# Ledger of designs, part 129: VH-VL binders against q9nrl2r1430to1533

Target 1, 104 residues: q9nrl2r1430to1533
Amino acid sequence: GGVHELSAFEQLVVELVRHDDSWPFLKLVSKIQVPDYYDIIKKPIALNIIREKVNKCEYKLASEFIDDIELMFSNCFEYNPRNTSEAKAGTRLQAFFHIQAQKL
Key: E = the ipSAE of ESMFold2; O = the ipSAE of OpenDDE; V2 = 0.75 times the mean of E and O plus 0.25 times the DockQ between their complexes.

## First folded at step 9 (VH-VL)

Design A6 (framework fv_pamlectabart; at its last look DockQ between E and O 0.66; V2 from the best seeds 0.00; counts 0 for: pae E 9.3 > 2)
Fold by ESMFold2, look of step 9:
Structure A6 (fold): chain C 104 residues (1-104), chain A 123 residues (1-123), chain B 107 residues (1-107)
Amino acid sequence: as target 1 above (104 residues)
Amino acid sequence: EVQLVESGGGLVQPGGSLRLSCAASGFTFSSYWISWVRQAPGKGLVWVGEINPDDSTIYYAPSLKDKFTISRDNAKNTLYLQMNSLRAEDTAVYYCAREGSDYKEWGDYFDYWGQGTLVTVSS
Amino acid sequence: EIVMTQSPATLSVSPGERATLSCKASKSVSSNVAWYQQKPGQAPRALIYGASTRATGIPARFSGSGSGTEFTLTISSLQSEDFAVYYCQQYNNWPLTFGAGTKLELK
């Protein structure tokens, strides 16, 4: 929507990127390093891509932005076993996101 | 003594909505992941979804996302399942189940189950 | 989604005999498998977790084994109360998934 909403999306993404548990989500998983990832995950997304979409004004509704962030977490939980460092980081970052998203 | 008691089941028309409750006692409810699991008459067990201790993280079976909403009230030791746009295939006994770990970051197997509440979706 | 395939669908056995139930995962689930027993009109009951650890109060005649993709529940000397449906379940990945069940029947 407006310039105010775009600045709110940008601030939220910046806070997610700065969070200590953002490391599994900063960029897309390497197909070379993890060859089976894209056989399992059909809608890949990462924080760098979401940030680019915010910068290009590609989100028209807050719900579209929230959907991409939630997709990012659901991909993590679908691919990674629940007791892995990646899944654990995902639960903590998602909890942080839900607190911050109350501001939208 | 760990207890889980489901309620709120009954007959509902197709397209209708229903909210199920699961009352927990005998353990620190706010420390546990809790799941909903359903079983259609004569069929097997199907996981519906789960919610973490501080209700910040909720996972659903992919086919039920957006149709069902899981929530919890830790002050009342109660788990909820809001079901919308119900269809005949949603007819099942719905169980709540405690995961065997109070880990805030991940759950475990289902160590305690309620007795279930029957939801029937029919004209 | 990890598919849990149970076999056989039905197993006919006499009391005092040994029953062996199989569960195969479509992807490695390490040892994060549980087994549940369900009698008619009752909720499921946990038997085994971690592939091989008996839940509290479960008799020693129930044993589990396996790791990775192949898992087995063994009942070494069947009692009359053991005729029920048995489900395996993985809790390694979201979504959590169950097998279709094995019905253990009196021969």
Scores: ipSAE 0.011, ipTM 0.641, lowest interface PAE 9.3, mean pLDDT 88
Fold by OpenDDE, look of step 9:
Structure A6 (fold): chain C 104 residues (1-104), chain A 123 residues (1-123), chain B 107 residues (1-107)
Amino acid sequence: as target 1 above (104 residues)
Amino acid sequence: EVQLVESGGGLVQPGGSLRLSCAASGFTFSSYWISWVRQAPGKGLVWVGEINPDDSTIYYAPSLKDKFTISRDNAKNTLYLQMNSLRAEDTAVYYCAREGSDYKEWGDYFDYWGQGTLVTVSS
Amino acid sequence: EIVMTQSPATLSVSPGERATLSCKASKSVSSNVAWYQQKPGQAPRALIYGASTRATGIPARFSGSGSGTEFTLTISSLQSEDFAVYYCQQYNNWPLTFGAGTKLELK
């Protein structure tokens, strides 16, 4: 049910945040530090935003939750070169997510 | 010997669907990134997408992700390209190509190519 | 996406002469550039990767150079079998992109 799904989303977000490769995704990119980021990325998202949405029960379907997580990774891969620390961290975290998401 | 063999090409009508296969041999299939690359007649090479060997995550060319789907069957050492809503502009030789290093090295030049399979979209 | 621009579109050279092919990236791609050779009716063949490393089995007359946005493929002494189309490709950023190719033809 809804409560079960919410708990599953919460747990997964906690696991993502605690992962060693979560550092590029914990919060929105700073426009000051990366001036051109928001010129390129039109739907910014981060784990703190996703966590808030989970806490507010904004995800009615698992697919909606998954879509936001995938968007987060998509943004990373769109902006960052493949051999950057951010892209590499994203690749590993995404793989971890895909394994955990099978439980949803 | 590393080998990639494409199959499944042919003539299809606009709006039709087709599934291509790429049979791999001579290497550990599950250790390599593999891409689809297409080439329209008399034109250049265009990257279609690639698949991550670890979790089968796919990365597509932006213009093609909505109607193309890449998948794999490790038991058969086979890569697939499902193509839907085909248009004349999708007419091309479709290649599967192995990236020159495993995923750990992030080497993404294509060291081995299949012979390609021709897809013709025409009414 | 990163645009790879090759020049010239066609290059006419005599056997035994030196051929120089250019590839320019619309933004820096570090050294993540490969070169391919394609003959009519055949699949592409890898020549160079990492901008300057020859692929396995590639003759020494083929060499690659460059970094950032400017790249060059050089064939020191053209052989008859070297007349073909040559493509550059970047794999620094998604999506992966190729140049439009340079046709190397017999003068």
Scores: ipSAE 0.519, ipTM 0.865, lowest interface PAE 0.8, mean pLDDT 94
ESMFold2 (binder alone), look of step 9: mean pLDDT 92; pTM 0.940

Design B1 (framework fv_nezutatug; at its last look DockQ between E and O 0.24; V2 from the best seeds 0.00; counts 0 for: pae E 9.8 > 2)
Fold by ESMFold2, look of step 9:
Structure B1 (fold): chain C 104 residues (1-104), chain A 123 residues (1-123), chain B 107 residues (1-107)
Amino acid sequence: as target 1 above (104 residues)
Amino acid sequence: QVQLQESGPGLVKPSQTLSLTCTVSGYSISSGYYWHWIRQHPGKGLEWIGSIHRSGDTDYNPSLKSLVTISADTSKNQFSLKLSSVTAADTAVYYCARTDYYLGSHRYGMDVWGQGTTVTVSS
Amino acid sequence: DIQMTQSPSSVSASVGDRVTITCKASQSISYYVAWYQQKPGKAPEPLIYDASSLESGVPSRFSGSGSGTDFTLTISSLQPEDFATYYCQQSYSTPYTFGQGTKLEIK
């Protein structure tokens, strides 16, 4: 889309980063520290990567931006059992995201 | 240097609530990830009771879930265990512990332990 | 719940001996096994995380190996301070569970 759409993506990603439950999603999971993560998760992504893609205007459609954010949550729920703090944070941040995404 | 210290009564009557506190020094519990309670029964192995995350989220051993509450007080840098309706089977050494290896990983082992406190449940 | 079955329950050995302790999980737990050393009257002390990674300050005579369901702790040359009880623990999924322990005694 246009300049307004990219500004909205930037605003949304900033709000996600500021959220208290963003801690599992700020950076890619370390392959060295968590070797089996990449056996399970084939398309890793994190907020820092998404923010860079917004800054570089790599999203042509809002759906592409939303797909990356939803992929981030899907990876969390696939790797982490639902009773873990990581999965609970993901659930809360995803709910927050859905509210903020209504503005797109 | 991070240190954990358990405190609480050493003797508790059956059907009462066992209340223990873990005081953390040299590290803020709000900066950590997982804070645990573990117990060791006389002549038996170790049993994980439950944990609290710095966010307030809790996870409990299903065998104890309706009886256990773990809470944190960040202003005192403490977290606590309450175990209701105790019986002689709850006699054990109780430990608090930390898991704080790094962000983005599932729970690793417990890297720092308290010294333990002995609790006896007896009439 | 994931059961951790540890063997042997005890071993008698001399200073300088090589000792191996095993732990078997009731289902695959990837690499999420920790090992602890516990001396009488003391808390467990961490030795190994992630099946094979030494905790800071742990002597290099300790090593861990395994993945899936079968895990080992090896002490390559026993020292006087190594006589203790050893526990494995899975940290793959809650409830976290421990092996029943292996007591390493001086011969």
Scores: ipSAE 0.006, ipTM 0.656, lowest interface PAE 9.8, mean pLDDT 87
Fold by OpenDDE, look of step 9:
Structure B1 (fold): chain C 104 residues (1-104), chain A 123 residues (1-123), chain B 107 residues (1-107)
Amino acid sequence: as target 1 above (104 residues)
Amino acid sequence: QVQLQESGPGLVKPSQTLSLTCTVSGYSISSGYYWHWIRQHPGKGLEWIGSIHRSGDTDYNPSLKSLVTISADTSKNQFSLKLSSVTAADTAVYYCARTDYYLGSHRYGMDVWGQGTTVTVSS
Amino acid sequence: DIQMTQSPSSVSASVGDRVTITCKASQSISYYVAWYQQKPGKAPEPLIYDASSLESGVPSRFSGSGSGTDFTLTISSLQPEDFATYYCQQSYSTPYTFGQGTKLEIK
């Protein structure tokens, strides 16, 4: 079960990274580019971090994996107004994720 | 080479619906990131009307008084613009344009434009 | 909505001159700015994207710079074919907005 779940997580992360709307989420936000980001977002996360956690088998439950992905989107929507490119990309990527997550 | 071409009636009566179509050649609209409609009043600057994403999501300029509808037809490799209840203020040259996507890029410029089509609203 | 204030509205210059056009955003928009050139009776043509990236086929005498609220388009050595109207545009958030334009004329 665990090995199969790990593979499923890996595959889903790959699909998320390859998605056209993944660009806001590939790596952590730069403090240089966005000086106030970490004053607002207290639990920063990105796809590269989630990928590393998957590779290290840190997710024992699918719910833990899903929670991190949802946190990633939550951070985006908390910081970015709804009409920004980042928020719009996040909305589409999250919808894609929800569809794919049903397969877990 | 990617080409965009606007088409539709050049004359529309007030209160009627303005309908335009942008035909894309040399490139699938399903591969584009955003498809835009922009207009330019005579002797004036550029005004963004709205856009449609490849997923079908749309964004419209809320400052427009007319109801805006943008749709895409992948089978015809076209996307369209409808403005309802037009007035003389809607007289302009109308352009369609593309924003392409590049992996790892934040590029949102409009890199390909149509030649534009003139639409006059008059009784 | 985000306002793009472009300056100057018009500028007269000679061939060989260095020309700078500025665009100020009403709020920080990172580097999500594009520049376009438009000649009379023609559609706008892209010059710069992401504030400083040159579009394919655009001469190297064109350059863009800036981040946050202040952006500039520079023509290092003006050529005869460069006399036109130039526009900045923000792509940070909808509605997308353009500057009012800068008409570059022959002195």
Scores: ipSAE 0.724, ipTM 0.903, lowest interface PAE 0.6, mean pLDDT 94
ESMFold2 (binder alone), look of step 9: mean pLDDT 90; pTM 0.933

Design B2 (framework fv_nezutatug; at its last look DockQ between E and O 0.77; V2 from the best seeds 0.00; counts 0 for: pae E 2.1 > 2)
Fold by ESMFold2, look of step 9:
Structure B2 (fold): chain C 104 residues (1-104), chain A 123 residues (1-123), chain B 107 residues (1-107)
Amino acid sequence: as target 1 above (104 residues)
Amino acid sequence: QVQLQESGPGLVKPSQTLSLTCTVSGYSISSGYYWHWIRQHPGKGLEWIGSIHRSGDTDYNPSLKSLVTISADTSKNQFSLKLSSVTAADTAVYYCARTDYYLGSHRYGMDVWGQGTTVTVSS
Amino acid sequence: DIQMTQSPSSVSASVGDRVTITCKASQSISSYVAWYQQKPGKAPEPLIYDASSLESGVPSRFSGSGSGTDFTLTISSLQPEDFATYYCQQFYSTPYTFGQGTKLEIK
């Protein structure tokens, strides 16, 4: 939406990227390293893509921004069992996101 | 710079609780990512026991039949292992270790280890 | 649980030889493998993280490669101090399992 809302999205994305549990979400999953990922995950998304979309003002609604962030986490939980390092990181980062999103 | 040192009794009787402490120097445990306990059975390979995340969350190896508790004491810069109801099968060298993380480095391995402490469980 | 199978279990080699140790995971684990060196009576020491990244202070004769299920540790020119036992470990999912070890002995 407005200038203040876009600045809040930028601040939130920066906080997510700087969080220690962001490592699985910084870039899209490598097809070479994880060959079957794109057979299972149909709408891949990562923090670098979300950050670029915020910088280019591509989110028209706050819900669109939140939906991309939640899609990122749901992809993680769909692909990764609970005991994986990625799912553990995703659980903690999602909890952090929910706290930060309340400040919007 | 960072040093890890295990301490605790070398001999424990069956059915008792094994208690070990890892003292960290040259680094704050609140700055690490994960803190681990690993053991090595006589003449055998390595077994991960469990870990504590910097947030306080713990993960334990489900294959252990004893009750496992890992905790941290930030004021003493220590983390500890308790194994209840030990048996002779728990005889091993016990190590503590760190996993550090740097944004964009993807350093997942155990980059610092203690020297190890031998624990014998015997009647 | 993810099983990490190392091969060979032992290898005899001469100073100056190229040595390759392999580690196979029972399922795909991306690049989430570390390698350690352990000398008798000592703790394991880190060599490689993230399958191919060299730990600080480790000599450049050590290298790692692989992704998915198949991983290798290579010593390009064996030195006397390299005779030890080597372990791989996966950190993809708990329990964080180790390989059984590869003992590298002098011929």
Scores: ipSAE 0.505, ipTM 0.862, lowest interface PAE 2.1, mean pLDDT 90
Fold by OpenDDE, look of step 9:
Structure B2 (fold): chain C 104 residues (1-104), chain A 123 residues (1-123), chain B 107 residues (1-107)
Amino acid sequence: as target 1 above (104 residues)
Amino acid sequence: QVQLQESGPGLVKPSQTLSLTCTVSGYSISSGYYWHWIRQHPGKGLEWIGSIHRSGDTDYNPSLKSLVTISADTSKNQFSLKLSSVTAADTAVYYCARTDYYLGSHRYGMDVWGQGTTVTVSS
Amino acid sequence: DIQMTQSPSSVSASVGDRVTITCKASQSISSYVAWYQQKPGKAPEPLIYDASSLESGVPSRFSGSGSGTDFTLTISSLQPEDFATYYCQQFYSTPYTFGQGTKLEIK
């Protein structure tokens, strides 16, 4: 049930963080480095935030967890053109996530 | 120590396919982040040709007139470059190079280069 | 495509001099910039990655700085072995592009 799902979420977040394409997603985008980011992205999220939510048991359903992960990727693709290093990393990481999410 | 070595024919006729191989030693290409091909026309600057990620994803320079194909062979610890329908404009020194990655840092740059191999396109 | 405008194209300097090379990107590219040194007949050698990180084995007289559009390579005290051509490169988006190069010559 819920306990098993929580462990699965924790493990998946660990795997995402350890992935070599996780670098764009480890923490929130810096407003200093990217001044216009938060003018465009209205629901910012990152793996450290998702990890914290998992640790606090804020996800009651797998769909809620998946929604946050997908939001993270959608933000990346909304802000970054496809040919950017961030978007390329995001594409690969998302593919990895989709494979792992099937196990949830 | 990580070493890269380019190999292939130094002379190619126009309209033929240029084929080069980069052999990596002291490091598994499966562990690398990106593997690159770069060229330098005589007396000119550096030009990025394309790259292959360890996952197999490839990126190519769209400004090149020749069709670019980059592939990797993990069993041989090599990655290769093919340029189709070459012209005199493809005469250059060709380099292979590596971009590595450390957890938490993208570390973008080409930290290891081959010595380069000269390819001349001539009839 | 992102253009990397490097300046100057050439510079003459003496041993002991402070040398600064600039690379300007046509758009903001965060810190995704590398610098290389190339001597005649040799492959480029890495100097800086991520705009300001020194590659292993590179002397501390080399340094990189900048973010966004303006990047700088600095040699604090020029040594005889530093006379070469230098290139910047961006990794923000493909195609990855280089500056046109800066030839550092002895005065």
Scores: ipSAE 0.850, ipTM 0.931, lowest interface PAE 0.5, mean pLDDT 95
ESMFold2 (binder alone), look of step 9: mean pLDDT 90; pTM 0.936

Design B3 (framework fv_nezutatug; at its last look DockQ between E and O 0.77; V2 from the best seeds 0.00; counts 0 for: pae E 4.0 > 2)
Fold by OpenDDE, look of step 9:
Structure B3 (fold): chain C 104 residues (1-104), chain A 123 residues (1-123), chain B 107 residues (1-107)
Amino acid sequence: as target 1 above (104 residues)
Amino acid sequence: QVQLQESGPGLVKPSQTLSLTCTVSGYSISSGYYWHWIRQHPGKGLEWIGSIHRSGDTDYNPSLKSLVTISADTSKNQFSLKLSSVTAADTAVYYCARTDYYLGSHRYGMDVWGQGTTVTVSS
Amino acid sequence: DIQMTQSPSSVSASVGDRVTITCKASQSIRSYVAWYQQKPGKAPEPLIYDASSLESGVPSRFSGSGSGTDFTLTISSLQPEDFATYYCQQSYSEPYTFGQGTKLEIK
């Protein structure tokens, strides 16, 4: 059970990273490029961090994994207005994730 | 080589609907990131009309008074523009353009443009 | 909407000159800026994307720089074929907007 879940998480992260709308989420936001980001977002997260957590088997439940992914999107929508390129990419990627997450 | 070509009537009467089609060759529209319509009024600058994403999501310039509709036909490798209730202010050269994506790096420049097609709104 | 203020509106220069065109955004747009060249009766052609990345096939005498609100297009040594109108464009948020253009004329 646990091994299969870990594999499923790993595969889903790979699919998210390969998605064309993953570019806002691959790494943590640069403080140099976005100086006020960390004044607003208190729990920053990105796909590379989530991938590392998967590799280290830090997710014991699917809900924990999903929570981190949803936090990633929540951060994006909290900081970025809806008409920004990042928010639009996030909307599409989240929709993709929700479809894939049904398989977990 | 990727090529875009605009087509449609060059003359439209006021209050009618302007319809244009962009035919893409050498590249699948399903592989593009965004497909755009841009126009240029005589002697003026460039104005973004709207875009369609490969997923089918559309976005339009809210400043346009005419109702804008952009659609895509993957079977024909085309995407289209419709402007309803046109006026003389809609007289312009209309361009279609592409934005692409490279894995690991976003690319929001319009790297390929059509030659443009002139549309005149006149009674 | 994000306004792109381009300057100058026109500039006269000679072959071999260094030419600089600037574009100022009404708010921070990171590096989401593209530059285009347009000749009379022709479609715009891409020069720069992501503020500083040179489009394929564009001569190396063209370069872009800037981030946040201030952006620059530079032609290091003007060639005869470079006389045209240039436009900046932001792709940070919709609606996408262009600068009003800079007409580069021969002195």
Scores: ipSAE 0.835, ipTM 0.927, lowest interface PAE 0.5, mean pLDDT 94
Fold by ESMFold2, look of step 9:
Structure B3 (fold): chain C 104 residues (1-104), chain A 123 residues (1-123), chain B 107 residues (1-107)
Amino acid sequence: as target 1 above (104 residues)
Amino acid sequence: QVQLQESGPGLVKPSQTLSLTCTVSGYSISSGYYWHWIRQHPGKGLEWIGSIHRSGDTDYNPSLKSLVTISADTSKNQFSLKLSSVTAADTAVYYCARTDYYLGSHRYGMDVWGQGTTVTVSS
Amino acid sequence: DIQMTQSPSSVSASVGDRVTITCKASQSIRSYVAWYQQKPGKAPEPLIYDASSLESGVPSRFSGSGSGTDFTLTISSLQPEDFATYYCQQSYSEPYTFGQGTKLEIK
């Protein structure tokens, strides 16, 4: 939407990237390292892609931005068992996101 | 320079609780990502006991889950291990260790280790 | 639990030799492997994290590679101070597990 929404999306993405638990989400999952990932996850997304979409003003509604962030987390939990380092990081980062998203 | 130092009794009797403390110098424990306890049995490899996350969440090796407690005291810059109901099988060198995270890379391993403290369970 | 299997269990080599140690995971662990060097009577010391990244102060003759299930530690030109036992470790899922070790013997 407006200038304030774009600044809020930018600020939130920066806070997510700086969070210690962002490491599983910075870039798309490597097909070489995880060959079956794209057989299971049909709508892959990562913070670098979301950040680029914010920079190019591709989000017209706050709901579209929130949906991409939540998709990122749901992909993590769909693919990764709860005892994995990736799922544990995802749980903590999602909790952080929910707190910050209340400001949108 | 970050230093980790284990301390506690070197000899523990069977069925008692082993209590160890790791003192961290040159680094705030609240700035770390994970703090671990690892042990090395005589003539054997390394075994992860458990960890505590900076948030206070703990994770334990399922083989020890009901017997182990890890806690942190940020005011003393320390974290601790309690292992209850010890037997001779718990005789090992015990290490504390850190996992930290830096932007641009992921450091899942233990990047700083303590010197180790030998614990013998006997008599 | 994810088992980490190292091979060989022991290797004997001369100064200047190239030495390769392998570590196999029982399932894919992406790049979530660290390598440690342990000298007798001392704590393990980190060499490699994230499969291929050198820890600070580690000589450039050490290198790591691999992804998925197969990982290697290579010493390109063995030095006398490299006599030690080497361990791999996965941090993909709990419990975090270590390989059984590879003892490097200097001829």
Scores: ipSAE 0.250, ipTM 0.794, lowest interface PAE 4.0, mean pLDDT 89
ESMFold2 (binder alone), look of step 9: mean pLDDT 90; pTM 0.931

